# Miniprotein binders against q96jn8r1131to1294: the designs that were tried, part 90

Target 1, 164 residues: q96jn8r1131to1294
Amino acid sequence: TLEFLENHGKNILLSNGNRTATRVASYNQGIVVINQPLVPQLLVQVRIDFLNRQWTSSLVLGVITCAPERLNFPASACALKRAAWLLRGRGVFHNGLKICEKFGPNLDTCPEGTILGLRLDSSGGLHLHVNGVDQGVAVPDVPQPCHALVDLYGQCEQVTIVNP
Below, E stands for the ipSAE of ESMFold2; O stands for the ipSAE of OpenDDE; V2 stands for 0.75 times the mean of E and O plus 0.25 times the DockQ between their complexes.

## First folded at step 9 (miniprotein)

Design kl12 (at its last look DockQ between E and O 0.80; V2 from the best seeds 0.00; counts 0 for: pae O 2.0 > 1.5, pTM O .761 < .8, SAP 76.321 > 70)
Fold by ESMFold2, look of step 9:
Structure kl12 (fold): chain B 164 residues (1-164), chain A 96 residues (1-96)
Amino acid sequence: as target 1 above (164 residues)
Amino acid sequence: DELERKIEEIIYRAFELVDKGELEEALELIVEAIRLAVENKDKDLLVWAIYIIANIAQELGDPELLEKVLELAEEAYELEDDPEIKWLIEYLEKML
């Protein structure tokens, strides 16, 4: 059902029926996108499988509101110039503008085994879940359709899609 | 082509400098990127650069700069009704 799209960052290797993404080189080029758009009843969850402490920053999580199948991904999600709503560190960003300074946990400090989830509510609000616990609305009205995105950046070298 | 890649690099570097708390240098770079994007007539890079200078103005807590950014966004929106600029205008109006 839920899988990472074959269109992904060039340092990504997909495995486990395209449910596991591994960054196999460098610190970037690690963007992956979930193959189905978010809808209110869909909770997309990924588990942080492997972190490399050599790097300072870690994964970015969020959504894009443009079609991902043929998108040319930049090296880092933060270089997406439009249609991007990102959770990074403790901040929430839209196209590089920090719209919330302190929302959920610091993604740079989430340990291996952490399960991070994204879903839309009925009003188009984007919710973050951490280990099954709803952190509230990160973004109040995300345009639809949108797709969940993970950037296996820096410390984060592997994530796996898991069931809710 | 080379100029477009240079502008993109400058914008991203300005974004990175905010992370490092180097707001003055970030502002210098983004003002240069905006100037180049206007001269090159690169609408997409201009929109992105406006988002980044909005971020910088917000971090500086500079109401005069924030007002100028809103004016710039409104000017860009008059040129074409980009929904990304419309969203930003509404966001900036709430800041004021």
Scores: ipSAE 0.860, ipTM 0.940, lowest interface PAE 0.5, mean pLDDT 92
Fold by OpenDDE base, look of step 9:
Parts: C-alpha cells; structure tokens; sequence
Structure kl12 (fold): chain B 164 residues (1-164), chain A 96 residues (1-96)
C-alpha cells in the first residue's frame, strides 16, 4: 500500500497508517516521500486537507531519484541539492533551475480538497493530475526509479494519500 | 566539514535572495560558492551551485552568463561524468 516513509521533515507528524502527513509547526520542514517508487501507469495522488492562510505559498509536488530512506531533508524541497524534479506554483524546477514557467494550475492557489496526482507514462514522462484531470507532461524522461515527494510548505499543513 | 557548511550556508542564502528577486546579489554569492566547492572538491555542492547560477542567469535573461554556466558545466562534466551535469548541459544547449 502507498504510504509516507518514516524518514520525513522534522515538523511532520504521520497518521492514518502513514497515509496522512501533518505539519505541526512553522511553515517549513515538511517534506514527505511516498514509499513506493513511481512506475508507469501508477497514479499516485494526495489530497490537500488543510490550508493555513497565515503563510504564503503552498505545497511543492514532485519526484526524487535518490534513495529516499537515507535522504537528509532540507527545510524545503526547493533546497534539495540533487535529483529533484519539482512543481511549485506554476513552474517546473530541476535542482532549483526553473525549466518551465507555466504549467498547469497554480499550486499555490489550489484549495482544500484538491487532489493532486503524479503518473509516469510509458515514455518516462511525468504527468500532473489535478482532480482527476491530466494536465500533461510536466517533465519528460524522468530518471527511474523515482519517488513522489510532497513538501508541506507554507499554507499547506496536511495532505492525505488517496486512491484513484 | 567546516568548508562544506560554509558553502551550504552561502547557497541557502543565495536561494533566499533569489526568492526575493535579488538576483544580482544572489549571483555574487553563488559564484563564491562555486569557487569554494571547487576547492573542496565537493561534486554535489558544485552541481547544486551550478544549477542555481543557471537559474539566476535564466531569470536575468543574460545569455552571456548562460554561456559561462554552460562552460562551467562542461568543465565539471570533464571532471566527473555526472548525469545531472549532462542534463544541464543538454538543457542549456537547447536554450542557447
């Protein structure tokens, strides 16, 4: 079953069989990684459960291609040194480099209840799904294996893994 | 390692500046980080720094700086066949 790994950001508290992640302090230190690597045709989805409007920005969604169990998490996913492909706001980033300016909806403004999904296609393209709608290829030819990553950042205080 | 810590601190500070839109100041910091990373022979930090400066160059719309980043990436790749450096090279070549 899909669940978040025990290796996570220091402000994260896992619950619900490790399917729910809650950031219980500050605005950062909220990175979580899903246990099973992405494989073609597997749709991994998380739901935004709670937003705290005290903060700005929101969750970052993406994948890492390093071993997640040994990862030393920075305060935010944006500070990942290597092996990171991230969706932030409307941008796509690789190791901090913005490789796409406008992609899909603005993640910073997604309301509670929004379901965000990641899926690899047969060509290795990483797709973003929003409320079940395929937004297209965010990153072509993603290295495999890779793991889905969620950074509960800013407004985003809780997410839950949901089945398609 | 004290030097590694210093480099990381510089990089994190650069990130903060980038987020604030203070790209020129960020650039100055990241150049220093690159220098230190080379001296420390830390490949991971070097790659990280190169990506950041590439991002800054892109945001500034400075093709000359992008070319310099490409050169740095190529030099780094010659030292180590790192797949992410290779990716960056290919990406930059497409942009230039």
Amino acid sequence: as target 1 above (164 residues)
Amino acid sequence: DELERKIEEIIYRAFELVDKGELEEALELIVEAIRLAVENKDKDLLVWAIYIIANIAQELGDPELLEKVLELAEEAYELEDDPEIKWLIEYLEKML
Scores: ipSAE 0.216, ipTM 0.600, lowest interface PAE 2.0, mean pLDDT 89
ESMFold2 (binder alone), look of step 9: mean pLDDT 78; pTM 0.727

Design kl13 (at its last look DockQ between E and O 0.93; V2 from the best seeds 0.00; counts 0 for: SAP 72.669 > 70)
Fold by OpenDDE base, look of step 9:
Structure kl13 (fold): chain B 164 residues (1-164), chain A 96 residues (1-96)
Amino acid sequence: as target 1 above (164 residues)
Amino acid sequence: DELERKIEEIIYRAFELVDKGELEEALELIVEAIRLAVENKDKDLLVWAIYIIANIAMELGDPELLEKVLELAEEAYELEDDPEIKWLIEYLEKDL
């Protein structure tokens, strides 16, 4: 069963069998990691449940290639020092390096109800899915094992893991 | 460690400046961070800083700076066989 790990950002409250993450304070400290590593043909999806428009920016989605259970989470995914491949806005980032300027839809403007998915293909490419539509390869060769990461940042205050 | 925290803050600020397009100021900060990371022998912060300076170089579109960053990365790799430094080297070489 796909769940968020108990090791998470300080402002996160897990519920619904650890399938729902809610940021209950401020605009940051909202990183969560999904328990099972991404493997080829596994589609991991989260739904944006609630947006608070008093903030700017929104969730960051990506993967980490370090051990998630012992990770000391920074206030935001953007501050991850290493082992991070992140989708933010329309950009793709690796350890702070922007490796793609324009990819898929702007995550900062995705409305409530949007379902975002991550999937590894057989070649190690990381795909983004938006409402069931494959947006293409965001990262061509992701080190494995890796775990899906969601940063409930800014507007994004709640997400839920959903099945395909 | 206070110095470590300082370095982290500098790196993060540099990153934020990059996001704002304030690349020259970002460059000044990240160079300082690299210096401090080397002095403090903090390999993790060094790797992070190298990635940020690479980003700055690419955003500036400065091939000369990019080459310098590549050299820096290669030197770092010689000191420690870090897979993420290796990745960066390979990535940068594709754009040069």
Scores: ipSAE 0.806, ipTM 0.913, lowest interface PAE 0.5, mean pLDDT 94
Fold by ESMFold2, look of step 9:
Structure kl13 (fold): chain B 164 residues (1-164), chain A 96 residues (1-96)
Amino acid sequence: as target 1 above (164 residues)
Amino acid sequence: DELERKIEEIIYRAFELVDKGELEEALELIVEAIRLAVENKDKDLLVWAIYIIANIAMELGDPELLEKVLELAEEAYELEDDPEIKWLIEYLEKDL
């Protein structure tokens, strides 16, 4: 079953059988990783449960291509130095390099209840799904294995893994 | 360790400045971070700093800077077969 790993950001509390992650302090230290790598062609989804609109930026969604079990997480996903492919706002980033300026919806404006999904296609392309709708290929050829990552940053205070 | 943390903070600050569109200030910081990473022989921070200066060069649209960044990445790759640097070289070569 899909769960968030016990190795996570310092401000995260896991609940609901480790399927729900809540940031319980500050605006950062909120990185969580799903415990199993993405399986090609299978959709992994999280629901945005709670937002605090006092912040301007919101969650970061993406994958890491290195082993997450003993990784020391930085305060924010954007400070991951390697092996990171991230969706932030409308941008797509690899290790801090912007590789696409406008992809999918603006994650900073997604409301509570939005369901965000990640899926590897048959070519290794990473797709974003929003409320079940495929937004296309964010990253054309992601190294495998890779694990889904969510940074409960800024506005985003809670997400839950949900079934496709 | 303290120097490593300082270099990390400079690199991340440069990334934040790019995000804010303060490209000149970001460039000044990342050049300093690269110098420190080289002096400290920190290969992982050097690779990350190269990613950030590549980002800055692309945002500036500065082909001369991009060529220098590519040369730096190639030099780093000659020292160690780092797949992150290989990916970056291939990515930058598509734009040149």
Scores: ipSAE 0.780, ipTM 0.913, lowest interface PAE 0.8, mean pLDDT 92
ESMFold2 (binder alone), look of step 9: mean pLDDT 75; pTM 0.683

Design kl14 (at its last look DockQ between E and O 0.03; V2 from the best seeds 0.00; counts 0 for: placed apart)
Fold by OpenDDE base, look of step 9:
Structure kl14 (fold): chain B 164 residues (1-164), chain A 96 residues (1-96)
Amino acid sequence: as target 1 above (164 residues)
Amino acid sequence: DEKERKIEEIIYRAFEKVDKGELEEALELIVEAIRLAVENKDKDLLVWAIYIIANIAQELGDPELLEKVLELAEEAYELEDDPEIKWLIEYLEKDK
């Protein structure tokens, strides 16, 4: 069963069998990691449950290749400088450096109810899915094992892991 | 690009300050990053920095700072007509 790990950002409260993450304070400290590593052809999806318009920007989605159970999370995933491939806004980032200017929809403007998915293909390419639609390869040749990461940042205050 | 790298470094230093709860210092760094991004016409880093400073401002609850963020956002919008920046401007104006 896919769940968020108990090692998470300080402002996160897990519920619903650890399938729902809620950021209960401020705009940051909201990183969560999914327990099972991504495997080829497995689609992992989260739904944006609640947006708080008090804040700006929104969730960051990506993968990490370090051990998630021992990770000391920064206040924002954007501060990760190693072992991280992240989707923020419309950009793709590797260890803090932008590697793609425009990819998929703008995550900062995805409304509540949007379902975002990550999937590895047989070649190790990381695909983004939006409401079930494959947006293409965001990151080619991602090292394995890797874990899906969600940063409940800014407007995004709650997400839930959903089945495909 | 050396300037781009410098801006990024400043932003990451700001994140370190945020992690420590040192929001005032983070704010100073981000303002510097914004100025440099404007100077270098770096749209991507500018947008990024604007979001950071906006959230810091909201966290601090400083109306004068929020006004400054609005001004910075408007300047950013002149460089990049990003719908998110536009949204931010509209939001800040309505929240006055």
Scores: ipSAE 0.770, ipTM 0.892, lowest interface PAE 0.6, mean pLDDT 93
Fold by ESMFold2, look of step 9:
Structure kl14 (fold): chain B 164 residues (1-164), chain A 96 residues (1-96)
Amino acid sequence: as target 1 above (164 residues)
Amino acid sequence: DEKERKIEEIIYRAFEKVDKGELEEALELIVEAIRLAVENKDKDLLVWAIYIIANIAQELGDPELLEKVLELAEEAYELEDDPEIKWLIEYLEKDK
């Protein structure tokens, strides 16, 4: 059963059997990680529950390829110095280097109710799903094991893990 | 380490300047961060700083700077066999 891992950003409150994450302070310190690594045939989905439109930027979605249980999370996912593959706005980033300018929708404009999914294909490709629709391969060769993460940044104040 | 935290902050500020389109200021910050990381012998921050200057060079569209960044990455790889540096070298060679 998918849950958010107990090790998370300091402004996160977990609820709903650890399936809901809420950022309860500030605009950052909101990194959460799914409690199981991605494997083929596993689709991890989160629903955007609440947005505060006073901010311009919104959530970051992606994976880390290092063990998350004891990781000391930075204030923002974009400050992850290594082992990070992130979808942010319309871009794809590896450790702060933009490797793709435009992929999928602009995450900064996704409305409340949007369901965002991550899965790993059999070739190691990382796929983004939006409201159940596969957007294609964001990263063609993610090292395994990798772990899905969400940074409840800026606009994004609450997400919930949902089943496909 | 107080010096380590200061270097981290400079690197992240450089990253943020790219978001704002302030590429010349980002470059000035990251060059200073690289100098400090070398002085402080912080290999992990140096690797991250190399990723960030690669990003800046890419955004500038400056092939001469990209070549210098590749040379810097190769020098760092000779000092320590880091898979993150290896990945970056391979990435930059494709971008050429």
Scores: ipSAE 0.846, ipTM 0.932, lowest interface PAE 0.5, mean pLDDT 92
ESMFold2 (binder alone), look of step 9: mean pLDDT 73; pTM 0.674

Design kl15 (at its last look DockQ between E and O 0.12; V2 from the best seeds 0.00; counts 0 for: pae O 6.4 > 1.5, other shape alone 7.168 > 2.5, placed apart)
Fold by OpenDDE base, look of step 9:
Parts: sequence; structure tokens; C-alpha cells
Structure kl15 (fold): chain B 164 residues (1-164), chain A 96 residues (1-96)
Amino acid sequence: as target 1 above (164 residues)
Amino acid sequence: DEKERKIEEIIYRAFELVDKGELEEALELIVEAIRLAVENKDKDLLVWAIYIIANIAQELGDPELLEKVLELAEEAKELEDDPEIKWLIEYLEKDK
């Protein structure tokens, strides 16, 4: 069963069998990691449950290739300097540096109810799915094993892991 | 902690400005955040602030700054009198 790990950002409260993550304070400290590593053809999806318009920006979505159980999370995924491939806005970032300017839809403007998915293909390419639609390869060759990461940042205050 | 909150807010605003392409203003804010983080001995916020600079440096196409801030981010120096921190602040203020 897909769940968020107990090791998470300090402002996160897990519920619903650890399938729902809620940021209960501030705008940051909201990183969560999904327990099972991504394997080829496994689609991992989260739904944006609640957006707080008090803030700007929104969730960051991506993968990490370090051990998630012992990861010391920074206040924002933007500060991950190692083993991180992240989608923020329309950009793709590797270890904090932008490697692609425009990819897929703007995550900062995804409304509540949007279902975002990550999937590795057989070649190690990381795909973004939006409401079930494959947006293409965001990262062409991701080291494995890797874990899906969600940063409940800015507007995004709650997400839930959902099945395809 | 009030100081922590203030620093976070500055960093957050800077981050927003970076996303909007307002890089010059972002730099100004981050310099303040760095100073405050050092003063408050907040390693986590310092690292975050420095890393924001890295993103700004990349957007500006400043490889010298980028290289320097990446090094600083890893070292997470918190000394107010650290010459590298001083250098960074001076560089950022002159890079406007």
C-alpha cells in the first residue's frame, strides 16, 4: 500500500492511513515522501485536496534517490541539493538547479482536485501525469531506486495519495 | 520565534520574486535574509537563503556567483565575520 513515510516535514500531519498529508502551519516545512520506491510502470498519484490562497506558489513534485527514512528535510524542496529531481511551476530542477524551463502544465496554477502522477518508464524516464494524461518525460534518466516526493508548499495544504 | 518567522517570510518573498523573474529585488531580500539568519544562528534558513541565491545566479547567468553560493550552501557557515559570507554579501550588493 502506498503511504507517506513517517519521516516528513515538521508542519505535516498525516491521516487517512498515512495517505493524506496536511500542512497545518505556515507555508513550508511540508515535504513528504511516498514509502514505496518508484518502479517501472508504477503510477503514483496524489490529488490536490486543498489550496490556501493566502500564499503564492504551490506544491513541488519529484523524486529523490537517497534514503528517505533518514532524510533531514529542509524547509522547502527547493533547498534539496542532492539526489533530487523536482517539478516546480513549469520548470524541472535537478539538485536545485533548473534544467528545463518549460515542461507540462504550471503546477502553481493547478486547481484543487487535480491529480498529479509520477511514473518511470522502462528506460528510466520520469513521466508526469496530470489528471491521468501523460505529459511526457520530465527527466530522461532517473537513478533507481527513487522515491516520489511531494512538497506541500505555498498554497498547497493537503494532498492525498490516490489510485489510478 | 519571531526572528525565524521574519527570515522565513523574507526568503519566501524572495522565492516568489525569483519565480516572477524579479531577480534584482530578490537578491536584495536574500541579502537581508542571510544577515538575519547568521545573526540568529539559523543554519537551515541560511542554507535556504543561499540556495535561493544559487537559483538567482543561474537565472542571471552569473557562473562566478553560482559556484560560490553552491559552495557556501554546502558548508552552511553561520559566522557573521566569515570572510566568505562577507564576500558574498558584498558581491551581491555590487551585482545589482
Scores: ipSAE 0.025, ipTM 0.315, lowest interface PAE 6.4, mean pLDDT 87
Fold by ESMFold2, look of step 9:
Structure kl15 (fold): chain B 164 residues (1-164), chain A 96 residues (1-96)
Amino acid sequence: as target 1 above (164 residues)
Amino acid sequence: DEKERKIEEIIYRAFELVDKGELEEALELIVEAIRLAVENKDKDLLVWAIYIIANIAQELGDPELLEKVLELAEEAKELEDDPEIKWLIEYLEKDK
């Protein structure tokens, strides 16, 4: 079963059989990782449950290609110094390098109820899904194994893993 | 250790400055972070700092700086064949 890994950001509380993550303090320290690597045909989906619009930026979504049990728990996903491929706002980043300026919707404006999905295609391309609609390849060649990651940053206070 | 944490903080601050559009200040910080990472012999932080200066150079649209970043990345590769630095070199060579 897909669950958020017990190793997570300091401000995260897991609930609902570790399928729901809530950021219970501040605006950061909200990184969670899915407990199973992405494989072909696996679609990992999370629903945005709660947003606090007092913050200007929102969740970061992506993958890490290193073992998640040894994650160093940086305050923000953007401080992951290696093995990270992130979707943030409209940009795509690898280890802090913007590799695509505009991809998919602006994550900072996605409303509550939005379902965001990640999957790998057969070539190792990372796809974003928004409310069931494939946005195309965000990253053409992600090393495997990799795990889906969500940073409940800023506006985003709760997400829940949902079935496709 | 304490030096490693301080270098990491400088690198992240440089990233944040890029996000705010303060590219010249970001460049000054990341150059300092690179020097400190080299002094401290911290290969992981050096590789990350090279990613961040590559980002800065890209945002500046400065081809001379991009070439210097590529040279730095190739020097870092000689020290250790890190897959992250290999990926970056390939990215920088194709993106141009």
Scores: ipSAE 0.814, ipTM 0.921, lowest interface PAE 0.6, mean pLDDT 91
ESMFold2 (binder alone), look of step 9: mean pLDDT 71; pTM 0.641

Design kl16 (at its last look DockQ between E and O 0.64; V2 from the best seeds 0.71)
Fold by OpenDDE base, look of step 9:
Structure kl16 (fold): chain B 164 residues (1-164), chain A 96 residues (1-96)
Amino acid sequence: as target 1 above (164 residues)
Amino acid sequence: DEKERKIEEIIYRAFEKVDKGELEEALELIVEAIRLSVENKDKDLLVWAIYIIANIAQELGDPELLEKVLELAEEAYEKEDDPEIKWLIEYLEKDK
């Protein structure tokens, strides 16, 4: 069963069998990691449940290639020092380096109800899915094992893991 | 660790410089952070610093600076054979 790990950002409250993450304070400290590592053919999806328009930016989605259980989470995914491949806005980032300027929809403007998915293909390419539609390869060769990461940042205050 | 805190502080100062548009000073700070990270054998901070400067160089679109970053990364890799530094080297070479 896919769940968020108990090791998470300071402002996160888990519920619904650890399938729902809610940021209950401020605009940051909202990183969560999904328990099972991504493997080929596994589609991991989260739904944006609630957006707070008080803020400007929104969630960050991606993967980490370090062990998540003992990770000391920074205030935001953007501050991850290494082992991170992230989708923010329309950009793809690796350890803070923008490796793609425009990819898929702008995550900062995805409305509530949007379902975002991550999937590894047989070649190690990381795919983004939006509402069930494959947006293509965001990262062509992701080191494995890796874990899906969601940063409930800015507007994004709640997400839930959903089955495909 | 005091050395680690010092390096992190330098990097944070670099970010402040970037925000002010003082890119030359930011670059100098990051280069210093890289040097100190190698000296302290701190792979995490080394990777962080190298990727930061790479991003700055890329955003500036300065080919000479990108070349300098590549050199720094290669030198760093010789000292610390971190796979993420290797990745960056390969990335920068392909992006030329």
Scores: ipSAE 0.666, ipTM 0.842, lowest interface PAE 0.7, mean pLDDT 93
Fold by ESMFold2, look of step 9:
Structure kl16 (fold): chain B 164 residues (1-164), chain A 96 residues (1-96)
Amino acid sequence: as target 1 above (164 residues)
Amino acid sequence: DEKERKIEEIIYRAFEKVDKGELEEALELIVEAIRLSVENKDKDLLVWAIYIIANIAQELGDPELLEKVLELAEEAYEKEDDPEIKWLIEYLEKDK
C-alpha cells in the first residue's frame, strides 16, 4: 500500500498505481513523498529506473518531519526551509546545514537499477540501504512522525517503489 | 507576501553559493537576508537564514563567526522557542 502522495512536484507524473514517479520536464520540480510515515520495521525502497547523464547532479533522498499532504513544494528539496533531513551526493543536510561530509555512496553516481532504502531503527536513527545493504545511521534521532522523500533532480527521471 | 518571496530567494541563492564554494558572496547574501527577515518580522525565514549562516561559518572554519552565529541563534530562541533553533544551538555548542 506504499504509494507516492498525490501532492508532489509540478513536473511529476505518477503511474503504476502511484508507485512510479517520472519527471516529465526540466531538471527540477520533482519532489515526491511516500504516503505513509516511517515506522520501525518499515523499509521504504525505490529503484532508480531511468537516468539522463546529461545532468551533473542526481536525486536527493531523505525525510520530512512535517505534514506532507498540504506542503507547498519548492523547486528543489534543498529549498525546504524546515523539518528536512536530506542525503545528497555523499553529504547529509538538515535545513541547508551540512551535518555530515561523507556518508554512504555518492548518490550522484548510482546507476540505473540501484535500489535505495530508508528506515528508522528503534532509537529513531535514519538508515540508508543500498541494494539491500544497510549503510548505517545517517541521522541518529530523527523526529517522528516523518515521511520518506525523493527529489527526482537532474539525472534522475524515474523511480519506482519496490517491496523488500 | 512579495517581501517574503524576495527574502526566500536571497537565502536560497546563498545556499547555492556555498555549493559553488563562493563563501564570501554567500555570507554577504545571508547577512542581507537576516536583516530583511528581522525588518519583515518573519520568524520562519530568520530561522532558516540562521541555519544557512551556520553552514557558511562551518565551511569557512571561522570560530569567531561560529560564536557570533551561536549568539544570534540564542537571541532568536529567547524571542520564540522554536525547536529548530533549539536543535541548532545544541549542534553549534558541540561544534565548539
Scores: ipSAE 0.790, ipTM 0.910, lowest interface PAE 0.7, mean pLDDT 91
ESMFold2 (binder alone), look of step 9: mean pLDDT 72; pTM 0.653

Design kl17 (at its last look DockQ between E and O 0.77; V2 from the best seeds 0.00; counts 0 for: pae E 1.8 > 1.5)
Fold by ESMFold2, look of step 9:
Structure kl17 (fold): chain B 164 residues (1-164), chain A 96 residues (1-96)
Amino acid sequence: as target 1 above (164 residues)
Amino acid sequence: DELERKIEEIIYRAFELVDKGELEEALELIVEAIRLAVENKDKDLLVWAIYTIANIAQELGDPELLEKVLELAEEAYELEDDPEIKWLIEYLEKDL
């Protein structure tokens, strides 16, 4: 079933059958990727398990459209050079460029227990779900295959893959 | 290879400065990174640097800078057909 891929950020420890990712040092180097691409019937959900309020910013959520198994991850997902579509704060970013100012909740303020989901619609639109509620299309046409990504950045120290 | 890592570090630092709201310093760094990427003929780093200066220009709200970024992207696309540059050109033309 869904697991985090063994290729991940340097500060990540995988546990719980690779369904839980913990950032064990610093505030960055916390990128993880789900081990199978998104398809329209697949809702990938993670629960925010633990936040460290020492930091200002929190997790980044999104997709990459290149193969993740051998990718060299930067310290932060927002510095991915190519093929990245990311949700950060309230913004949507493509390759580091902010393409939407406000979409969905402010991820920097989501509390522990929040369940965040990603799925594709039949047109390749990327949808965000928050606690089971579809927030609409964040990105209208993402190339396939694409892979769900979480960056355990700043406040976010642990997430767990949960079933819908 | 050593020069490529230097250019990558400059772009990464510029991106971090944007994240911290230090837009003037980020702009100064990214202009340097663009110059070096052009001199070194590093097309992947040039694409990343163009995306980065586009973000800086957008955050500054500077229409003259945005026009210069569009011109730079168009020049880069004429030299090499990069779909990420084409996407950026189309995005900037809509936004302007």
Scores: ipSAE 0.485, ipTM 0.780, lowest interface PAE 1.8, mean pLDDT 88
Fold by OpenDDE base, look of step 9:
Structure kl17 (fold): chain B 164 residues (1-164), chain A 96 residues (1-96)
Amino acid sequence: as target 1 above (164 residues)
Amino acid sequence: DELERKIEEIIYRAFELVDKGELEEALELIVEAIRLAVENKDKDLLVWAIYTIANIAQELGDPELLEKVLELAEEAYELEDDPEIKWLIEYLEKDL
């Protein structure tokens, strides 16, 4: 069963069998990691449940290649400067370095109800799915094993893991 | 470790400055962080610092600075043989 790990950002409250993450304070400290590593043909999806528009920016989605259970989470995924491949806005970032300027839809403007997915293909390419639509390869060769990461940042205050 | 903490603070400060668009000041700080990271032999902080300076260089759009970052990365790789640094080297070589 796909769940968020108990090791998470300080402002996160898990519920619904650890399938729902809620940021209960401020605009940051909202990183969560999914328990099972990404493997080829596994589609991991989260739904944006609630947006608070008093903040700017929104969730960051990506993968980490370090051990998630012992990770000391920074205040935001943007501060992950090691073993991190992240989708923020329309950009793709590796350890904070923007490696792609325009990819897929702008995550900062995705409305509530949007379902975002990550999937590894047989070649190690990381795909983004938006509402079931494959947006293409965000990262062509992701080191494995890796775990899906969601940063409930800014507007994004709640997400839930959903099945395909 | 106090030195480690200092390095982290410098990197965080630099990153904040980058977010504010104050790239020149960020550059000064991150260069110091790299120096300290090398001295402290902290691979994680070194990687962090190198990627940060790469980000600064990229945001500045300064190809000369990017070349310098590449050189720094290569030197760092010789010291630590870190796969993340290797990735950065390969990435920079493709774009330069």
Scores: ipSAE 0.362, ipTM 0.699, lowest interface PAE 1.4, mean pLDDT 89
ESMFold2 (binder alone), look of step 9: mean pLDDT 72; pTM 0.622

